VH-VL binders against Holliday junction branch migration complex subunit RuvA (ruvA). Designs and how they scored, part 23

Target 1, 202 residues: Holliday junction branch migration complex subunit RuvA (ruvA), of Salinibacter ruber (q2s5c8)
Amino acid sequence: MIDYVSGTLVDKTTDSALVDVNGLGYRVHVPTSTYKRLPDTDEEVTLHTYHYLREDDESLYGFATKAERTVFETMTGVSRVGPKLALSALSAMTPTELRDHVMEGDKSRLTQISGVGTKTADRLIVELRDRLADLDVLEDTSPLSGGSDARAEARADALEALTELGLSKADAERSIRQVLRDNAGIQSADELVRRALKADQE
Short names: E, the ipSAE of ESMFold2; O, the ipSAE of OpenDDE; V2, 0.75 times the mean of E and O plus 0.25 times the DockQ between their complexes.

## First folded at step 14 (VH-VL; framework fv_tocilizumab)

Design k4 (from s05 with heavy chain S105G; at its last look DockQ between E and O 0.79; V2 from the best seeds 0.75)
Fold by ESMFold2, look of step 14:
Structure k4 (fold): chain C 202 residues (1-202), chain A 125 residues (1-125), chain B 107 residues (1-107)
Amino acid sequence: as target 1 above (202 residues)
Amino acid sequence: QVQLQESGPGLVRPSQTLSLTCTVSGYSISSDYYWSWVRQPPGRGLEWIGYIYYSGSTTYNPSLKSRVTMLRDTSKNQFSLRLSSVTAADTAVYYCARDDYYYTGGDYYDAFDIWGQGSLVTVSS
Amino acid sequence: DIQMTQSPSSLSASVGDRVTITCRASQSISSYLNWYQQKPGKAPKLLIYAASSLQSGVPSRFSGSGSGTDFTFTISSLQPEDIATYYCQQHYDTPLTFGQGTKVEIK
């Protein structure tokens, strides 16, 4: 199973992200909620992924949060629930909202999901109620997610790593500033450290 | 190879209860799918009556809901239709059907892929 | 309830003709639409599911298209064995509903 994808964001649309991982371009399908959290193109991004495999379909789906991926996996593991329906649900409501509406049997709210009529809403309630009841779908944004939080964590981690490698705090901060001045979109601590060490050698 | 066959009385008096059974061979009705009843008055169109999901959950056409009950007997692999207080308007060919599903374009779509031969039930005084 | 309206209610065409039947839903049903063929005295037979996907074993002269509210069913070259009544059916909402049918005859 491909659990995450981390690399340079080459392109994004409202429903996909193209991530370059050392020369391999992964097209990752995303809900609107994850699209809104993607960084600018040419910046580093990490997405929690689910590799949807079946004989007649193979696609990579990506999420800003583990809660979203968990809901997607739970939904697509149920009979008659496909990835398109699961993405539509996550684009329309949060994991917590979806769980609550399924638990309450709220067909009126579920039918507001694009492509979900009353038959599909009934099926979601019947099939998902028990699976979502036990699910902890709330979790903090991890450092594997893209966005400004990831940038701050990457800088802090890079500073710690450079000082552990022997640079003074002042030298490490200066090197990181130089790298970011030239490459503003970096969100990976490993990439910051690699470039900072190269810059320090000059 | 899945086959559906309707059985039951062909004549019912007004105000009585219409009762039909669908016998399924080649597949367990508790394993998957929706299992449906659909009727067609002579010379007219098709009307969905209701279905039983493989889990046992039922849904009925609101126009008939007060008079319809659907049940299953998993040991005989049968599901049944009971329509109470019938009138001449309930005269129809009654079909049982499997409501199957298909994956395409990242989603699932339903259709009635297997039908019984149909059983004419006449409601006459 | 979603009303399904077919047009025309009947048509007559020659062998080899292209025939077209339309089906309109009273609200959007995405692509949750099926087409069935029914010959006199027989159960309906599924021809097309998901608006445009051909059921296994159905001749390729049958096709469907559309999404949302407007759907089209086409027989590219009418054959004598295609004499039947054709029904569209939506499975987006319960109650599941059928169009009123289109009777296709050979001249």
Scores: ipSAE 0.655, ipTM 0.825, lowest interface PAE 1.5, mean pLDDT 87
Fold by OpenDDE, look of step 14:
Structure k4 (fold): chain C 202 residues (1-202), chain A 125 residues (1-125), chain B 107 residues (1-107)
Amino acid sequence: as target 1 above (202 residues)
Amino acid sequence: QVQLQESGPGLVRPSQTLSLTCTVSGYSISSDYYWSWVRQPPGRGLEWIGYIYYSGSTTYNPSLKSRVTMLRDTSKNQFSLRLSSVTAADTAVYYCARDDYYYTGGDYYDAFDIWGQGSLVTVSS
Amino acid sequence: DIQMTQSPSSLSASVGDRVTITCRASQSISSYLNWYQQKPGKAPKLLIYAASSLQSGVPSRFSGSGSGTDFTFTISSLQPEDIATYYCQQHYDTPLTFGQGTKVEIK
C-alpha cells in the first residue's frame, strides 16, 4: 500500500523517523541500520516502507534499502514472526548476514538478535531458509536521500541567493522547505530559488 | 473444539520403552502449531519433554534427548512419545499439549493453551 | 538451561486477599513468560501469556507483569476456587522450563 515515504525529516529517534509529506507527518519505525543513515533533521529523506496491517495492529516500517524491506516482508510473511522481531533482526545484522546465518543454521548468531531465543532461532531457520534463498538481491547501496549531496548543495546555494535577495534566513529556509515538500526531486539551486520566490508572491 | 487425549499402557517395566499416543480432534496436526509432551512426577513440578512441529521437525529436552523419540501419524491425527530404558524416575503423569501462539505488541508469543487430561505411567517390576 | 525460581513455594491467605507470586529467570527471557493454574488431579490451565496478557475466559482478578528476568503474578481478590498450584513457564529457550510452583491455600 505505502511503498515509500519521501519528504522532510522532522524528527528522529533510535527506532523511528518522523517525515513531513506536504504537511502530513508520518511516524515510521526504522531499524538501527537505517537510523544511522538518516540525514539531519530538516533535510529531505526517502524511505522504503512497508505498511504493516493486521486486525489489531497498523504501523509503518521504513528502510534505507529495498533489500532490507524485502527481508522484512519475507520475515513477517512467515508464521509467528512479528514486525518487532523482524526489525530487531535487521538492526542486528545485514540482510546478507541474516541469510547466511539462516542458511547455515547458525543458532548462536541468530540468538544474538534481541528477543530471539533458541526456539525462535529454530523456527527462523525452518521457515526462512527457502524463502531467503529465493531472494535475488540482498545488497543495496542506494542512498536514503537520492542526490543528497547535490540537494544539500542546492539548498545551501538557494538559501544564500534568497538571503541576498533580501529575504531573512528564516523566511528563506521556510520557503525552500515548502518548495521541497511540494517537489522533493528538485536538485537545482536556480529552480529552488525560482519556485521559492513564486511561492512567496502567491 | 480442539481436544487432546493421551493413551497408552499405565504400567511399564524397568529398562523397557514407554509409549504414549496423543489423539487430536478438531484440528489437523499437520496444519500448524507445536505439539508437545510434558510430564509431572507425583507431587513434583512440570518437566517439558519435547515437541514435534507441524512440519514434522522435533526438538527434545537435552536431559532426555538420548531416550526420547517423537513421531506423528497425520493419517490418524496423532503424535506419539517413546521413552526408552525407563526407570522409576520416569514414573509420572504424562501430558500432551498444544503449543499455540499469540500476537501482542508486534511479537508472537507461545504458550500451552490446550492440554490432554494426562496419563499416569508407573515404572515398576 | 534457563532456571525459573518462584517465590514463595507456598502461601495461605484469606478469601478476598491480594495474592502475589514472583518468578525470576536466570537470564533475560524478554516477555516470553506464561502463568498456569493447576488444580489437583487436573492438567495445567493457561492463565497469562506474554507476561501480562490475560487468556480468554480467565477472570480479570488474575494479572501478570514484568519483563526480562523478574515477573509477578497477582490475584487481586482470592476466591475459594483459586486453590491450586501456580507455575511460571519460560518459552524463550529450549528446553522449555517451569518454575517449581506455588501452592495457594485458603485459611
Scores: ipSAE 0.808, ipTM 0.881, lowest interface PAE 0.6, mean pLDDT 92
ESMFold2 (binder alone), look of step 14: mean pLDDT 95; pTM 0.962

Design k5 (from s05 with heavy chain D107E; at its last look DockQ between E and O 0.69; V2 from the best seeds 0.68)
Fold by OpenDDE, look of step 14:
Structure k5 (fold): chain C 202 residues (1-202), chain A 125 residues (1-125), chain B 107 residues (1-107)
Amino acid sequence: as target 1 above (202 residues)
Amino acid sequence: QVQLQESGPGLVRPSQTLSLTCTVSGYSISSDYYWSWVRQPPGRGLEWIGYIYYSGSTTYNPSLKSRVTMLRDTSKNQFSLRLSSVTAADTAVYYCARDDYYYTSGEYYDAFDIWGQGSLVTVSS
Amino acid sequence: DIQMTQSPSSLSASVGDRVTITCRASQSISSYLNWYQQKPGKAPKLLIYAASSLQSGVPSRFSGSGSGTDFTFTISSLQPEDIATYYCQQHYDTPLTFGQGTKVEIK
């Protein structure tokens, strides 16, 4: 699945970004919060993406933070919650705010989301309360600027993953450095982990 | 095929409690959907009374909330309506309905797709 | 409560005529609008959901359009079997509410 898109921002609207990745243009739906954080056109950008696949709907959604993506994924994973509603929610409030309002059963705040009536608010509370409570929703204020930030994040995630797999921190760091030396374009934690494990076996 | 059928007394005295049961066949009411009651006075329009969610949560029309109770019996695959302190104004055909949902253009929308045949309840001395 | 206002309350048209019914919501309901057909002595039947989506098994002569507060229901070519009362219904807020209905008759 497409977990991130990194490239040149060629166009943006209030609800979408067009990113050129080595000659391929990806149209990515974004919440208003992410739109506001987008760089100018012709600048480098990295988005955390969720590839939404249904029988009659295939779309790419992008977010400035992993927290937003996680919340989007959690929301669209429950019954009767579509990606449009999830985007509206993330446009209206932060992941933390959404979690809090859902947990508190605050229908008055939830109905401020575009397209959310009282019935939908009630459903969100019932369906998402437990799921959102289990999430470690941390707001990330990191800029959406270019490959360096994405690499840093991928590196941190890869380090955590490798240590969880039983590697020492020192060995994991060494392997990651070697992988990045061989291929500086890697911005995926999964790819770093995969290659690091291979390098460690050699 | 999913079917809904209302049952209960067709005559209720003023100040008494109206009681109706909806029997659902072909689908378990505890699996999904909202299960609703809608009424229609003779020669008039439709009024939503309330629903019970598959989880058991209920929501009522505020105009009737103080008098309405909806319950479910999952063992019998039934949900019921009780309306207390009835008057002549409560005379109506009462329908139970399934509140289903549809996906289109990135969003889910709800609608009453299956209805019972309706049960006339007359409030009279 | 969201009020749903239909227009007209009743109409009479000839077989083959185009019939148009409007529904206005007292506030925006996005596309959470359904249309039902009710024949005498029968339960309502769902025709249109999500403002413009045709329910399975419903003839293509029925259609719906609109979003926000203003909605339109259309019968492109009225048939004798279309004699009924038609209702719009919002599913945006509780309480769920219906329009007052439009009685359609054949001349």
Scores: ipSAE 0.755, ipTM 0.852, lowest interface PAE 0.6, mean pLDDT 92
Fold by ESMFold2, look of step 14:
Structure k5 (fold): chain C 202 residues (1-202), chain A 125 residues (1-125), chain B 107 residues (1-107)
Amino acid sequence: as target 1 above (202 residues)
Amino acid sequence: QVQLQESGPGLVRPSQTLSLTCTVSGYSISSDYYWSWVRQPPGRGLEWIGYIYYSGSTTYNPSLKSRVTMLRDTSKNQFSLRLSSVTAADTAVYYCARDDYYYTSGEYYDAFDIWGQGSLVTVSS
Amino acid sequence: DIQMTQSPSSLSASVGDRVTITCRASQSISSYLNWYQQKPGKAPKLLIYAASSLQSGVPSRFSGSGSGTDFTFTISSLQPEDIATYYCQQHYDTPLTFGQGTKVEIK
């Protein structure tokens, strides 16, 4: 029910952020990767959140990117995968890295996650392989500041436009990545779409 | 009510294959959990042999890996242990057990919550 | 392989005594530790999971504590029915391993 919190960062620790939203203080648990992206205290912040709720536990979890929240939600939505394990995974590796290692069955990399032994690594591979296969990680670059990053917004707008023009999501993602690899400075969605369409149609 | 029951021969000669079956009632072995074999030589401690996950994935104790096979028959709701090339050192009470899980403070923790009564297997000539 | 070492291997105590058993892991296992009771001729019975959580139906005189490598199991007031062998067991890594057991007897 709480999809994000946006307000003033009043306190942070390596595993939490306290965000003041018009007089309401929300303490959210965060992975180390999100902690590292937090601004200084007294600055504006927006975190994508997940309200974790069960009979004997209720906590708010927060993430710098929607991809991180999606991984957290996907992980905690399967049996025997709890929020501490999900936070440890996101603290150790990016959503893309986690998906790739689970898809590849790379137990040796998964056991490098703090608190993950061989039994847990095997479980992650078995339970998450199919659930992470369709994960969209294009939004990992969303800024935490109170403003939008023009590059991230342009990429998101371009992806949406290309899919409306008939490209599959996979094809649109590949085309955008190709254009940005060759022209990293593009900040206009219109130019990105135009170049992606030219490259795709040839 | 979930119950586990071991069955199989109580006497096996050296170099033969030990075969045991665990019959599970009250729950489908393909729905959840790890399903394990654990043994206890007379007067000694407990040794985990291996488990089969509800998905069918198996993991064996490395000390026994070359000699152990676990299988399941989901239509009979059974899982089995096969230990080849046995010696007197394999004489033990063999237990099947369910490896359940519990949520505490943001983590899941596993434990053997249901055990069979045990089946003594003696290896002798 | 994670080796679990229990101390003592056996003990004798009087009814009403406080009994303490220790279990040490050869590497950190966080709180992934269980305690079982085994009475003669019976299968083990789970008493404590997650190092300190009491299984349903287990008397409150049993308790556990610890994390990492050092764990303690306590019977606050020994009863005659507590005569058994007690085992710790880790489930952090495969192979899953047990301590060698502690036999508890009444003097």
Scores: ipSAE 0.613, ipTM 0.805, lowest interface PAE 1.7, mean pLDDT 87
ESMFold2 (binder alone), look of step 14: mean pLDDT 94; pTM 0.961

## First folded at step 15 (VH-VL; framework fv_tocilizumab)

Design j1 (from k4 with light chain Y32W; at its last look DockQ between E and O 0.67; V2 from the best seeds 0.74)
Fold by ESMFold2, look of step 15:
Structure j1 (fold): chain C 202 residues (1-202), chain A 125 residues (1-125), chain B 107 residues (1-107)
Amino acid sequence: as target 1 above (202 residues)
Amino acid sequence: QVQLQESGPGLVRPSQTLSLTCTVSGYSISSDYYWSWVRQPPGRGLEWIGYIYYSGSTTYNPSLKSRVTMLRDTSKNQFSLRLSSVTAADTAVYYCARDDYYYTGGDYYDAFDIWGQGSLVTVSS
Amino acid sequence: DIQMTQSPSSLSASVGDRVTITCRASQSISSWLNWYQQKPGKAPKLLIYAASSLQSGVPSRFSGSGSGTDFTFTISSLQPEDIATYYCQQHYDTPLTFGQGTKVEIK
């Protein structure tokens, strides 16, 4: 039951992070989206983790956000969906994008995930539609770094500001997620709102 | 223990509808798996017709989908194939098959693990 | 549609010989490739799934290898009961498609 690892980033690749926790080195498999948000080596890092355990497989998976971990857990809890497929999905798209495509039945977009053919795309739509509909993917997203409180506060303030400016809650959440994918370190609500409004216009 | 058995007429006239039923024993078709139809013209290779998922969703071979309907009757533990407007080209042995899955290398992979005995359907006038 | 091409279409070998059959996909299917054995008048029987994994109850003389577009099926020592037609089949994209088959005979 390892919910997170926090320590010094010793090494990183596009699909893994080695985190030193007081002399214990944890190899954590990560999607490309989480790799892009990792700090430089020798800096501190915290990853939300999921301990995947079968009779014949044991691995630790890690994510920049709780939303990503929740999607991974939801996907691997579905019959005929393994961790490799779930990582490929999170490497190709955000939790919100995945939910939207599944809810819309967009097979064409799902088959762009590496290793996903048309049969697998159909199965993801059938199996995940109800399970992903209940996700609040923006709630309680913690940052990787020690700025967790400021970033959560900035996101809440930005969401409120964008809805007061006329965006629907869904559109505001989408715009904030787009900006944060490119700029995970933003801790100013004003900056987040400014970039989200520009991104919405693009 | 799980067994699949095809049933239906062995002779169908051109332009009629071919109807086949697969009866499954030893397992409920609404519990898991894809349930498929595959055909084989005499002396030729195998052609996948379509499948029905345990949830009830269907997918058909595009070459046939304008003429194909698959249904299930969960109370009888059966799934069926209807192929409309048949011609001599539809003469084949028709198999029903279970589409199972296997975990290896961090992923699941599918294969047809259980087949019915096959039912020859001849289309002639 | 993903086309599957087997080679050879038929072969003849002696008992004890090593037999190889190849299968090429028209586009990458990763490891989503199965091998079936079909004896005259019978339904196909699954031998190999996921390109290289042996189905339960299948003799160890059967094996498979490959990934992407090129796949190989091997019988390490041909036995009289192995006379059959062998099919590869991709399970990646619908429509699911089979190779045209390879008929294996004893000289």
Scores: ipSAE 0.680, ipTM 0.843, lowest interface PAE 1.3, mean pLDDT 88
Fold by OpenDDE, look of step 15:
Structure j1 (fold): chain C 202 residues (1-202), chain A 125 residues (1-125), chain B 107 residues (1-107)
Amino acid sequence: as target 1 above (202 residues)
Amino acid sequence: QVQLQESGPGLVRPSQTLSLTCTVSGYSISSDYYWSWVRQPPGRGLEWIGYIYYSGSTTYNPSLKSRVTMLRDTSKNQFSLRLSSVTAADTAVYYCARDDYYYTGGDYYDAFDIWGQGSLVTVSS
Amino acid sequence: DIQMTQSPSSLSASVGDRVTITCRASQSISSWLNWYQQKPGKAPKLLIYAASSLQSGVPSRFSGSGSGTDFTFTISSLQPEDIATYYCQQHYDTPLTFGQGTKVEIK
């Protein structure tokens, strides 16, 4: 199961993100809340993902927070709740809001979710009340950009350093990507440069 | 194969209570789905009366809510309709139906996929 | 309540003709629309669910399209066995409601 996708944001739409992970592009469906938090293209991003697998449907869904993913998973685990509905719910409200509305039986708020009529609202209340109540912490402030600022800065610095050493920008970028693929935890420009140079010699 | 069958009196006097039972075979009504009642006056269209969910919760048409009661007997795998204070306007073929769901395009959609044969109930003095 | 308005109320066509029925909802119901066929003395039969999905076992000459408020049901080539009354039905909000029906006859 794909639990997270971390890489370079190549493209984004209002409902999806394309993330390059070492040359493999993952298109990830995202709620509007996550879309709004996405970085600019060509920046690093980490999404918490849920790999939705059915007989006739395989898709990857991504979220800014673990709480959103958990709620998504909880929702799609309920009868007659598809990933689109779950995504719409998370686009319309926070996990905490959703829980509260469900717990309160607030149909008026739930019907504000795109595609949710009164019948579906009733069903959500019945099916999710206990399940959402059992979820401990729905507040997650995890940034989408993992140590991204430090990494981004380290990457930028490393790129500059490598180009100063005579590498083309394209080659430097390639080398840095390769190094980060092998060692995603590197946060220093010096280490990136060192490893990039070593990789080019091999 | 899942089958639904309506049963009850075909004649009810005005002001009395109409009572019908739907017997479900081939599937437990406590496992899943909405179990609905729909009626059709002679020569007229279809009117949804209400449903009972597999959990036992009920929802009725507001136009009939004050007169409608739906119950289930899980031991007999039956669900029932009671309509009180009947008038001639309540004369209709009454259907029980299963409200199933289908997955398409990332969502589930509901529909009445299995129906009983229907039971004519005439309200007459 | 969501009102479902079908058009026409009745039609007569020849075998092999294309038949089109429209259904309009008083408010948006997304794709929560079903089409049923009812023959005399019989219960309705589900033909189309989710506005455009063909129910299993239903001939391919039947189709549905639309979303939101406007929906269309089509028989690409009318057959004698298709004589029936057809109903649209919204499953978006309670109360669940049906169109008034369209009676289809063969000339």
Scores: ipSAE 0.843, ipTM 0.909, lowest interface PAE 0.5, mean pLDDT 93
ESMFold2 (binder alone), look of step 15: mean pLDDT 94; pTM 0.960

Design j2 (from j1 with heavy chain T104E; at its last look DockQ between E and O 0.66; V2 from the best seeds 0.75)
Fold by OpenDDE, look of step 15:
Structure j2 (fold): chain C 202 residues (1-202), chain A 125 residues (1-125), chain B 107 residues (1-107)
Amino acid sequence: as target 1 above (202 residues)
Amino acid sequence: QVQLQESGPGLVRPSQTLSLTCTVSGYSISSDYYWSWVRQPPGRGLEWIGYIYYSGSTTYNPSLKSRVTMLRDTSKNQFSLRLSSVTAADTAVYYCARDDYYYEGGDYYDAFDIWGQGSLVTVSS
Amino acid sequence: DIQMTQSPSSLSASVGDRVTITCRASQSISSWLNWYQQKPGKAPKLLIYAASSLQSGVPSRFSGSGSGTDFTFTISSLQPEDIATYYCQQHYDTPLTFGQGTKVEIK
């Protein structure tokens, strides 16, 4: 299952992000809260994702924080709650706010969610009260770009190092991409270079 | 196949309590869905009375809330309607219905997909 | 309460004719609109849910469209068996409410 997407943001809309991951473009549905936190196009981005799979619907949803993803997953796990509703909820309020409103039975706040009437609000309260109460941490301050900047810098440094070692720029880029495909968590230039060189020898 | 059937007296005197039972077959009312009552006065349109959720929670039409009570008997797989202080205005065909849901475009939408045959209740002295 | 207004209240058309019924909500209900057919002495039958989705087993000549406040129900080619009263119904807010109905007859 796709739990995160990390790469270059090539396009964004109010409700989606297109992320290039080593030549493969992933369109990811995002709530407004995540959209607002997206970097500029051509910048590195990491999204926490949920791969929604149904017989007639396959979509990727992405979030700035793990908390948002967890809430999304919790919501979509409830009867009669689809991913669109879950996104709308996360667009309208934070995970903490949602939990609080649900716990308090605040229908007036829940009906502010796009597409949520009183019936749906009642259902959300009934179905999510216990589930949301069980969630320990709903606050996540992880930046979308924090790891990306380090990775970008590591890539740049690795590219320079490899070219200095005699690799063509194209070959160096290819090798780095291959290494990152196999190990997306690498954040050091030295490790990238080491693995890239090893890959070229095999 | 899921079926709903209304049962109860067809005649009720004014100021008395109308009592109907919906028997559900082919599906447990405690498993899922909203279970609703809808009525239709002769020659008139449809009026939603209320529903009981599979969890047992109830919601009533505000216009009838003070007089309406919905209960369920999971052991008999039945849910019931009580309407107190009836008048001639409460004369109608009473339907029980299942409120099902459908997935479309990333959302779930509700509709009454299965209905009972209806039970005529006449309020008369 | 959300009021549902249907137009027209009644209509008469010939077999094979295109029939159109309109339903207006007093406030936005997104796509939370259903259409029902009711024949005399029978319970309503669900035809369309989510404004435009055809219920299983319902003939393709029936269709629905619209979102927000304005909705349309269409019979592309009216058949004799389609004589009935048709109702729109919002499922967005409680109380759930129905339109006043449209009686469809054949000339």
Scores: ipSAE 0.844, ipTM 0.910, lowest interface PAE 0.5, mean pLDDT 93
Fold by ESMFold2, look of step 15:
Structure j2 (fold): chain C 202 residues (1-202), chain A 125 residues (1-125), chain B 107 residues (1-107)
Amino acid sequence: as target 1 above (202 residues)
Amino acid sequence: QVQLQESGPGLVRPSQTLSLTCTVSGYSISSDYYWSWVRQPPGRGLEWIGYIYYSGSTTYNPSLKSRVTMLRDTSKNQFSLRLSSVTAADTAVYYCARDDYYYEGGDYYDAFDIWGQGSLVTVSS
Amino acid sequence: DIQMTQSPSSLSASVGDRVTITCRASQSISSWLNWYQQKPGKAPKLLIYAASSLQSGVPSRFSGSGSGTDFTFTISSLQPEDIATYYCQQHYDTPLTFGQGTKVEIK
């Protein structure tokens, strides 16, 4: 229900931000990765939020990027995964690192997340592999996350083109991510598709 | 009310396969939870054997490795334990148990909340 | 594997006494520690989950505390029906493991 909070940063701690929105102070719980991107106090801030509501708990969680919010929402939708665990995961690794470790079944990396034992790591792998396979890692680069509109459009168009050409969404996203890591300046969907197909064949 | 009941032979000869079935009533085993087997030799402590997740994924105690298999029959709402090449050391009361979860302070924690009554299996010539 | 060590192995106490059982994990398990009661000839019964949370329907004389590696279980006023063996159990890593048990008797 509350998708974002935009206002003046009144105070911050390593795991929370107090945002004043026209006289309403919202305490927003954040992962360490978002804390590090918060401005100084008294400056404007916008956080992508997830309003976590259940019978015995109500909290607002906030993220610097849509990808982080999407991962948080995906994780907390998994049986036996709570918001503290999801924040711990996002504090320990990026959305793409988490996806990669889940896809690889890398239990040893996942148990390095605070509070994650081998049973929880196994559950994350089983529950998240399909849900994270469909995540659009290009959301990390959306204009709201600090990317340009032209690059975001090119990536979206390239993803659609690659899936129409027969790649799974997961494979297409992986190929595009690799090309952009090697060639960050590409703004043409056609060039991105050509390079992604070449990389996929090699 | 969810109830678990073990069934199977009470006597198994050495080198044979021990086979037990847990029948679950009041809940579908494919809907949620881990479903576990735990055993207790007479006069001794408890040993976890393994579990099967509602998705079908299994994990077994390494101490029993290669000898244990767990399966489920969703049409009968049952999950089963097979332990091969048994010896007298496998004589125990065998329990099935549901592995439930609880929300506390922003996290979930697991515990065995419902147990069957137990089935004694004796391995003897 | 995470080993769970209970102390004492057995104890005798009078009705009304406070009883304390300790459980030590060989590695940190955060708060992933459960306590079970087992009466002779019966299945274990969950009393406490998450180190300190009381299961529904369990009398308030039972309590637990601890985090990390050191945990305690307390019966504030021992009752005749509390004669049982008590087990701690970690639910953090597989294999899931139990303490060896503490047999509680009334004098």
Scores: ipSAE 0.712, ipTM 0.867, lowest interface PAE 1.2, mean pLDDT 88
ESMFold2 (binder alone), look of step 15: mean pLDDT 94; pTM 0.959

